# Designs tried in a protein design chat: VH-VL binders against q0aze0. Part 63

Target 1, 268 residues: q0aze0
Amino acid sequence: MKIILVNNRFKENTEKKAQEIAGQLSALNVEVIIDNGLDEPYAGTVDFIMVLGGDGTMLRAARRYGQRAIPVLGVNMGTVGFLSNIEINELAEYLPLILREEYSLEARMMLEVAVFQQQSLLTRVFCLNELLLRSNSPRMLSFALEISGQKLEPYRGDGLIVSTTTGSTAYSLSAGGPIADPQLDAFIVTPVASHIINKRPLVVSPEREISLHLLEEREAIIGIDGQIKMDFGAENRVLIKRAPHPLLMVNLKAKPFFTSIDRSLQRQ

## First folded at step 22 (VH-VL)

Design RB5
Fold by ESMFold2, fold request of step 26:
Structure RB5 (fold): chain C 268 residues (1-268), chain A 123 residues (1-123), chain B 112 residues (1-112)
Amino acid sequence: as target 1 above (268 residues)
Amino acid sequence: EVQLVQSGAEVKKPGASVKVSCKASGYTFDDYAIHWVRQAPGQGLEWIGGINTYTGDTYYRRKFQGRVTMTADTSTSTVYMELSSLRSEDTAVYYCARDESYFDYMSGTFDYWGQGTLVTVSS
Amino acid sequence: DVQVTQSPSSLSASVGDRVTITCRSSQSLVYSEGSTYLSWYLHKPGKAPQLLIYDVSRRLSGVPDRFSGSGSGTDFTLTISSLQPEDFATYYCLQATHFPITFGQGTKVEIK
């Protein structure tokens, strides 16, 4: 059995804990690969991914491995998270179930994001929470949104968020979007500081394709999960679709979503 | 507008401690980590450590481990850095700087800085 | 610790000159998905440092177009295409790909 341990590059404590866990797993004849993001993602066959950290670490794991249909377990290292399932001090209790593959999976929709320069594909990335289009200057953006070929009236403002339901509690919430049940598949389209009052957040079928492009020569940035940034100008467009595979999150311990959303609101 | 306002200059004797504050305004406090950087006279910039205000996690350069404590008070949007067992080589201007974060993620990019706090350690 | 070394340590230049400062890292600064956490700062005596360039080449909003960054892996460059009187300062690169965060030793740009 082969497991990837994903950890955070900054917290020395998580590196030491990852080594400790790797030693415990090796004693059980489990092959372990540690991924702190400095090396290329492991390309070989993997049975399970264990994320040691908070939701930000889970986002990186989802982008690197989410399309490979590998079970992913979030292990809380003391940070608050919507995407962790068990605490680090419970790992020994649940290890036998992990090794016997006695757990359920919860699917979380991901976005597939393709950025073009005119007709040329520049890059394709995946994300778990959201794509953010924003201005990279003091001036607001004028931009076009198309949903499955249907052109909406132009937007004017600071930008736009296209979120999954999982991402509905992140930037989308701060911009005025709704909290969505993460078991639903949907896009949530949330304008950022719109100067046009009629532009309300939209909840959109996951079968739709979303396209964005600028209507004026402006410097903009596409942000992915708050961690990846790409320059975006008038020569570019971005297409957003439901990713081919959802993130497969391991469920070992019941975690109530709805009773935990008060933590997100308290941070406002 | 974004501001980081630090406490005033301090003069200390060797062996004492100093606590410098950094009050944030004009942005959502929990969206940014706060780092501390110092510059001794005639020297370059030196990173001391940081605190992720969302998670509460701290990160200290090994050189300062055991002498530095960083804390955040979300109710006042203020970060504190306390440096103990002061030595003459700790004489420096101390800056706080913010670093955009997203949950436990930090980029390590310092887009806004405090005005600096001169700490002088003299016998 | 990952060391970043700037070259030159100082230079003298006239208004209108093109200046180039290099930053060399002891290890690759490439992180997941190609993210490279290399940034450039301007620092004048008595003032706080100011961010110019982040992610190797991305100019902070409001920074003049004469500042540009380039490079990859271990080798990075800050270029000032036409030096202005307000640009006489010490410049620092910073890497944040590896813990701990480290600065270059600085490059002092002086009036000729």
Scores: ipSAE 0.793, ipTM 0.900, lowest interface PAE 1.0, mean pLDDT 90
Fold by OpenDDE, fold request of step 26:
Structure RB5 (fold): chain C 268 residues (1-268), chain A 123 residues (1-123), chain B 112 residues (1-112)
Amino acid sequence: as target 1 above (268 residues)
Amino acid sequence: EVQLVQSGAEVKKPGASVKVSCKASGYTFDDYAIHWVRQAPGQGLEWIGGINTYTGDTYYRRKFQGRVTMTADTSTSTVYMELSSLRSEDTAVYYCARDESYFDYMSGTFDYWGQGTLVTVSS
Amino acid sequence: DVQVTQSPSSLSASVGDRVTITCRSSQSLVYSEGSTYLSWYLHKPGKAPQLLIYDVSRRLSGVPDRFSGSGSGTDFTLTISSLQPEDFATYYCLQATHFPITFGQGTKVEIK
């Protein structure tokens, strides 16, 4: 068996814990690779991924490995979040189940984001939470939204969020988007400070495609999961689709989403 | 308008403690982490540590571990840095600075700064 | 710790001059998905530091276009295409790819 341990570069305790866990797994004849984000993702085949940290760390892991259909377990290390399944002090208890592959999986839809310069592909990324298009200045943006070839009336505001249901409790929520059941696959399109009052959040089928482009000669920024930034100008287009593979989140412990949502929101 | 307003100058004796405040306004407090940076006379900028206002996690440079404590009060949008066992070499201007945060992620890019707080340690 | 070394430590220049400051890190600053957490700051006496450039080459909104950043891996450059009177200050590079966050030692740009 081969396992990747993903930790947070700035959380030294996660690095230390990763080393400890690696030692324990090695003693059990399990091969371990530690991913702190400073190297390219491991290209070889692996059987399991453990994410040590919080939701941000999970998002990085999802972007790096989510397309490879590898079980991903979130191991919380003392932070608030929605994406961890067990606590670090519970790992020893569940480790035998992990090694025997006795666990259930929850599929979470990811976004495929493709950015173009005219007709040329600049970059393609997969992400678990959202894409954020925002102005690079205090001025509002004018941009066009197209859904499955249907052109909507132009948007004018600070920006736009395209989120998965998983990401509904992140930036989209702050912008007034709905809280979505993570068991549902859908796009959530949430305007950011639009001057048009009737521009409401949209819930869109995962079978559709979403396109965005600017309607003016200005510079904007595309943000991915709050961690990746890309310049976005008038000559660029972005195409958003459902990723071909969902993130396979390991479910070892029951976590009632709606029961805990209020508690989590109170901390914000 | 984003603003970080720090508390006033402090004069302390060696061995004492100092607590500097940084009040944030003009943005959502827990969407950004706050870091502390100091500059001693004739020296460059030195990172002390940071606090994630969302998670409450703190990150201290090893040099200051055991002497520095950072806290955040979300009700007042204020971050505090307390430095104990003060030494003459702790004499410096201390700055708080804002950094984007996303759950347990921090970018480490300081886009807004406080006006600075002079801390003088002398016998 | 990752060492960040600026060059030069100081320089004298005139208004209108092209100024170039370099920053070298002891390790690569490339992070996940190619992100590089290298930023440049301007610091004047008695005032707070100001962010100029982040992510190697992105100008903060409101920063004049005479400021530009470039580089990759371990070698980075801040360029002022035409120095203005308000640009005389000390400049610092900062890396945040590796813990702990570290600054360069600074480059003082003085009037000739």
Scores: ipSAE 0.912, ipTM 0.949, lowest interface PAE 0.5, mean pLDDT 94
Fold by ESMFold2, fold request of step 26:
Structure RB5 (fold): chain C 268 residues (1-268), chain A 123 residues (1-123), chain B 112 residues (1-112)
Amino acid sequence: as target 1 above (268 residues)
Amino acid sequence: EVQLVQSGAEVKKPGASVKVSCKASGYTFDDYAIHWVRQAPGQGLEWIGGINTYTGDTYYRRKFQGRVTMTADTSTSTVYMELSSLRSEDTAVYYCARDESYFDYMSGTFDYWGQGTLVTVSS
Amino acid sequence: DVQVTQSPSSLSASVGDRVTITCRSSQSLVYSEGSTYLSWYLHKPGKAPQLLIYDVSRRLSGVPDRFSGSGSGTDFTLTISSLQPEDFATYYCLQATHFPITFGQGTKVEIK
């Protein structure tokens, strides 16, 4: 059995704990690869991914491995988020179940994001929470949104968020979007500081295609999961679709979403 | 308007402790980590550590481990740095700076800084 | 600890000159998906440092376009295309790809 341990580059104790876990697993004849983000993603076959960190660390794991249909377990190292399942102090208790594959999986929709320069594909990335289009200047953006070829009236404001239901509790929420059940597949399209009256958040079928481009020369940035940034200008457009594969999240311990909303959001 | 306002200058004797505050305004407090950076006379900038205001996790440069403590008070949007067992070489201007964060992710980019707090440690 | 070393340590220049400052890292600063956490700061006596460039080449909003950043891997450059009177200051690079975060030693740009 081959396992990837994904950790956070800023938290030294996460790295030390990853080494400890790797030692324990090696003693059980389990091959372990540690992914701290400095090397290319491991390309070979793996059976399981363990994320040691918070929701931000899970987002990186999802972008690197989410399209490969590998079970991913979130292990909380501190503040409980929406994507961790067990606490680090519980890992020894659950390890036998992991090795025997005695767990269920929860699928979480991902975005496929393709950025073009004119007609040429520049890059394709995947995203678990959201894409953010925002201004890179004090000036507002003027931009066009198309949903499956249907052009909406132009937007003017600081930007736009296209999120999954998983991302509905992140930037989208802060911008006024609804909290969505992560078991639903949908896009949530949330304007950021819109100057146009009645530009409200939209909940959109996952079968739709979403396209964005600027209507005038401005410096903008596309942010992916709040962690990856790409320059975006009048020569660019972005196409957003449901990704081919969902993230497969491991469920070892019941974690009720609805009763936990208030607790998780009270940190705000 | 984004602002980080620090507490005033301090004069301390060797062996004492100092606690510097950094009050944030004009933005959502727990969207940004707060880092502390100092500059001793005639020296460059030196990173001391930081606190992720969303997670509460702290990150200290090894040379300060054991004598620095960073805390955050979300209700007042204020971060504190306490440095103990002061030595004369701790004489410096201490800055707080914010770093865009997203859950436990931090970019390590310091876009707004406090005005600085002079801490003088003299015999 | 990953060291970043600036060159030169100081220089004298006139208004209108093109100035280049380099920052060399002891290890690659490339992180997941190509993110490179290298930034440049300007610092004047009695003032707080100011961010100029982040992610190697991305100019902070409001920073004049005479400032540009470039580089990859271990080698990075800040260029000021035409020095202005307000640009005489000490410049620092910072790497945040590796823990702990480290600054370069600084480059003082003085009036000739």
Scores: ipSAE 0.797, ipTM 0.905, lowest interface PAE 1.0, mean pLDDT 90

Design RB6
Fold by OpenDDE, look of step 22:
Structure RB6 (fold): chain C 268 residues (1-268), chain A 123 residues (1-123), chain B 112 residues (1-112)
Amino acid sequence: as target 1 above (268 residues)
Amino acid sequence: EVQLVQSGAEVKKPGASVKVSCKASGYTFEDYAIHWVRQAPGQGLEWIGGINTYTGDTYYRRKFQGRVTMTADTSTSTVYMELSSLRSEDTAVYYCARDESYFDYLSGTFDYWGQGTLVTVSS
Amino acid sequence: DVQVTQSPSSLSASVGDRVTITCRSSQSLVYSEGSTYLSWYLHKPGKAPQLLIYDVSRRLSGVPDRFSGSGSGTDFTLTISSLQPEDFATYYCLQATHFPITFGQGTKVEIK
């Protein structure tokens, strides 16, 4: 068995814990790769991914490995989040189950984000939470939204979020988007400070494609999962699709989404 | 308008503790982490540590571990840095700075700064 | 700790001059998906530092276009295309790819 441990570069405790866990796993004849984001993603075959940290770390892991259909376990290390399944102090208890592959999987839809310069592809990224288009100035953006070739009225505002249902409890929520069941596959299109006060978020079928481009010569930024930033101008367009592969999240412990959501949201 | 307003200058004796505050306004407090940076006389900028206001996680430079404590009060949108066992070498202007955060992710880019707090440690 | 070394430590220039400051890190500052957490700050005595450039080349809103950043991996550059009177200050690069966050030692730009 080969396991990747994903940790947070700024959390020394996660690094230390990763080393400890690696030692324990090695003693059990499990090969371990530690990924703190400073190196290229491990390209070899892997059986399991453990994410040591919070939701941000999980998002990074998802972007790096989500397309490989590898089970991903979120191990919380004292942070608030929606994407961890067990706590670090519970790992020892569940480790035998992990090694025996006695766990269930929950498929979470990811986004495929493609950014173009005219007809040329600049980058393609898979992400778990959202794509954000935002102004890089105090001025509002004017941009076009198309859904499966259907042109909507131009948007005017600070920006737009296209999120997964997983991402519905992230930045989209702060922007007034709905809370979505993570077991549901859908796009959530949430305006950010729209000039139109009554502009409502859209819930869109994952079978559709979403495209964005600016209608004016303004500087904007594409943000992905709050971690990747890219300049976005009038000559660029972004195409968003459902990723061909979902993230396979490991369920070792029951974590009721709806019973815990109120507690989590009260902190915001 | 985004503002970080720090507490006033402090004069302390060696061995004492100092607690500097940084009050944030003009933005959603929990959407950004706050870092602390100092500059001693004739020296450059030195990162001390940071606090994620959303998760509560703290990140301290090893040099300061055991002596520094950062806390955040969401009700007042204020971050505090307490430095104990003060030494003459701790004499510096201390700045708080804002950093975009996303859950446990920190950008490490300081886009807004407090006005600075002079902490003088002298016998 | 990752060492960040600026060059030069100081320079004298006149208004209108092109100024170039370099920052070299002891390790690559490239992170996941190619992100590079290198930023540049301007600092004047008695004032708070100000962010100029982030993510190597992104200019903060409100920062004049005479400021530009470039580089990759371990070598980075801040360029002031035409130095203005208000630009005389000390400049710092900062890396946040590696823990702990570290600054360069600073480059003082003085009037000739």
Scores: ipSAE 0.864, ipTM 0.930, lowest interface PAE 0.6, mean pLDDT 94
Fold by OpenDDE, fold request of step 26:
Structure RB6 (fold): chain C 268 residues (1-268), chain A 123 residues (1-123), chain B 112 residues (1-112)
Amino acid sequence: as target 1 above (268 residues)
Amino acid sequence: EVQLVQSGAEVKKPGASVKVSCKASGYTFEDYAIHWVRQAPGQGLEWIGGINTYTGDTYYRRKFQGRVTMTADTSTSTVYMELSSLRSEDTAVYYCARDESYFDYLSGTFDYWGQGTLVTVSS
Amino acid sequence: DVQVTQSPSSLSASVGDRVTITCRSSQSLVYSEGSTYLSWYLHKPGKAPQLLIYDVSRRLSGVPDRFSGSGSGTDFTLTISSLQPEDFATYYCLQATHFPITFGQGTKVEIK
């Protein structure tokens, strides 16, 4: 068995714990790779991924490994969030089940984001939460939204969020988007602007495709999961689709989403 | 408009503690971490540590661990830095700075700064 | 800790001059998905530091276009195409790819 431990570069305790866990797993004849984000993703086959940290760390793990259909377990290390399943102090209890592959999986839809320069593909990424288009200046943007070939009226505002249902409790929520059931597959399209009265958040079928481009000669930024930034100008377009593979999140214990929603959102 | 407003100058004796405040306004408080940076006379900028206002996690440079405490009050959008066991070498201007954060992720880019707080440690 | 070294430590220049400051890190600053957390700051005595460039080459909104950043891996450069009177200050690079966050020692740009 081979396991990747994903930790947080700024949380030293996660690195320390990763080393400790690696030692324990090694003693059980399990091969371990630690991923702190400073190296390229491991290209070989692995059986299991443990994410040590919070939701941000999980998002990075999802972007790096989510397309490979590997079970991913969120292990919370003292923070609040929506993507961890167990606490670090519970790992010892559940480790035998993990090693025996006795666990349930929850499929979470991911986004496939493709950014183009004219007809040339610049980059393609898979992400778990959202894409954010935002202005690179204090001024509002004008941009076009197209859904499955249907051109909507032009948008004018600070930006736009295209989120999965998983990402509904992140930036989309702050912008006035709905809280969505993580078991539902859908796009959530949420406008970002305090003065947009005629635009409401859209819930869009995962079977559709979403396209964005600017309507003026201005510079914007595409943000992925609040961690990746890309320049976005008049010569660029972005195409958003459902990723061909969902993230397979490990479910070792029940974590009722709607019961804990108030507790988890109180800090925001 | 984004603003970070720090508390006033402090004069302390060696061995004492100082607590500097940084009040944030003009943005969503929990969406950004706050870091502390100081500059001693004739020296460069030195990172002390930071606090994630969303998670509550703190990040301290090893040099200051055990002596520095950072806290955040979301109700007042204020971050505090307390430095104990003060010594003459702690004499410096202390700055707070904003850093975009996303859950437990920090960008490490300081786009807005406080005006600075002079802390003088002398016998 | 990752060391960040600036060159030069100080320089004298005149208004209108092209100024180049380099920053070298002891380790690569490339992070996940190619992100590179290198930023440049301007600092004047009695004032708060000011962000100029972030993510190696992204100019902060409101920063004059005479400021530009470039580089990759371990070597980075801040360029002022035509120095203005208000640009005389100390400049710092900062890396945030590795914990702890570290500054360069600074480059003082003085009037000739």
Scores: ipSAE 0.914, ipTM 0.948, lowest interface PAE 0.5, mean pLDDT 94
Fold by ESMFold2, fold request of step 26:
Structure RB6 (fold): chain C 268 residues (1-268), chain A 123 residues (1-123), chain B 112 residues (1-112)
Amino acid sequence: as target 1 above (268 residues)
Amino acid sequence: EVQLVQSGAEVKKPGASVKVSCKASGYTFEDYAIHWVRQAPGQGLEWIGGINTYTGDTYYRRKFQGRVTMTADTSTSTVYMELSSLRSEDTAVYYCARDESYFDYLSGTFDYWGQGTLVTVSS
Amino acid sequence: DVQVTQSPSSLSASVGDRVTITCRSSQSLVYSEGSTYLSWYLHKPGKAPQLLIYDVSRRLSGVPDRFSGSGSGTDFTLTISSLQPEDFATYYCLQATHFPITFGQGTKVEIK
């Protein structure tokens, strides 16, 4: 059995714990790969991914491994987020179930994001929470949104968020978008500081294709999960679809989504 | 307007502690970590550590481990850096700086800085 | 700790000159998905440092076009295409790919 342990580049204690867990698993004849983000993602066959960290660490794991249909377990190392399932001090209790593969899976929709220069594909990336289009200057953006070829009236403001339901509690929420049940597949399209009062957040079928491009020459940035940045200008277009594969999240311990919302909203 | 306002200059004796504050305004406090950087006389910039204001996690350079404590008060949008067991070598200007964060992720880019706080340690 | 070394340590230049400062890292600064956490700061006496360039080459909004950054892997460059009187300062590179965060030793640019 082969397991990837994903950890955070800045949290030294997480690295120490990852090494300790790797040692314990190796003693059980389980092969362990540690992914701290400095090396290329492990390309070989793996059976399970364990994320040692918060939601930001889970986002990196999802981008690297989410399209490979590998079970991913979030292990909280501090602040409980929306994507962790168990606490680090509970890992010993649940380890037998992990090794016997006795757990359920929850699918979480991901975004597939393709960025073009004119008509040429520049890059394709995957995303668990959201794509953010934002201005990279003091000036507002003027941009076009198309949904399955249907052109909406132009947008003007600081930018736009295209989120999954999983991402509905992140940037989208702060920008005025709804909280969505993560069991639903949908896009949530949320304007950022719109100067056009009739631009409301939209909830859109996951079967739709979303396209964005600038209507004026401006310097903008595409942000992915708050961690990846790409320059975006008038020569670019971005196309957003549901990714081919969802993230497969491991459930070992019940974690009620709706009763946790009030605690999360206290931070807003 | 983004603003990081630090507490005033301090004069301390060796062995004492100093606590420098950094009050943030003009942005969402929990969206940015706060780092501390110092510059001793005639020296370059030195990173001391940082605190993720969303998670409360702290990150200290090993040479300061055990002598530095960073805390955040979200109700006042203020970060504190306390340095104990002061030595004459700790005489420096201490800066706070913000770093964009997203949950436990930090970008490591310091786009806005406080005005600096001179800490003088002398017998 | 990852060492970041700047070259030169100091220089004198005239207004209008092209100035190049190099930053060399002891390890690759490439992180997941190609992110490279290398930034450049300007520091004038009596003032706080100011960010110029982040992510190797991305100019902070409001920074004049004469400042540009380039490089990859372990070797990075800050270029000032036409030095102005207000550019007298010490310049620092910073890497944040590896813990701990480290600065270069600084490059003092004197206008003459």
Scores: ipSAE 0.788, ipTM 0.900, lowest interface PAE 1.1, mean pLDDT 90

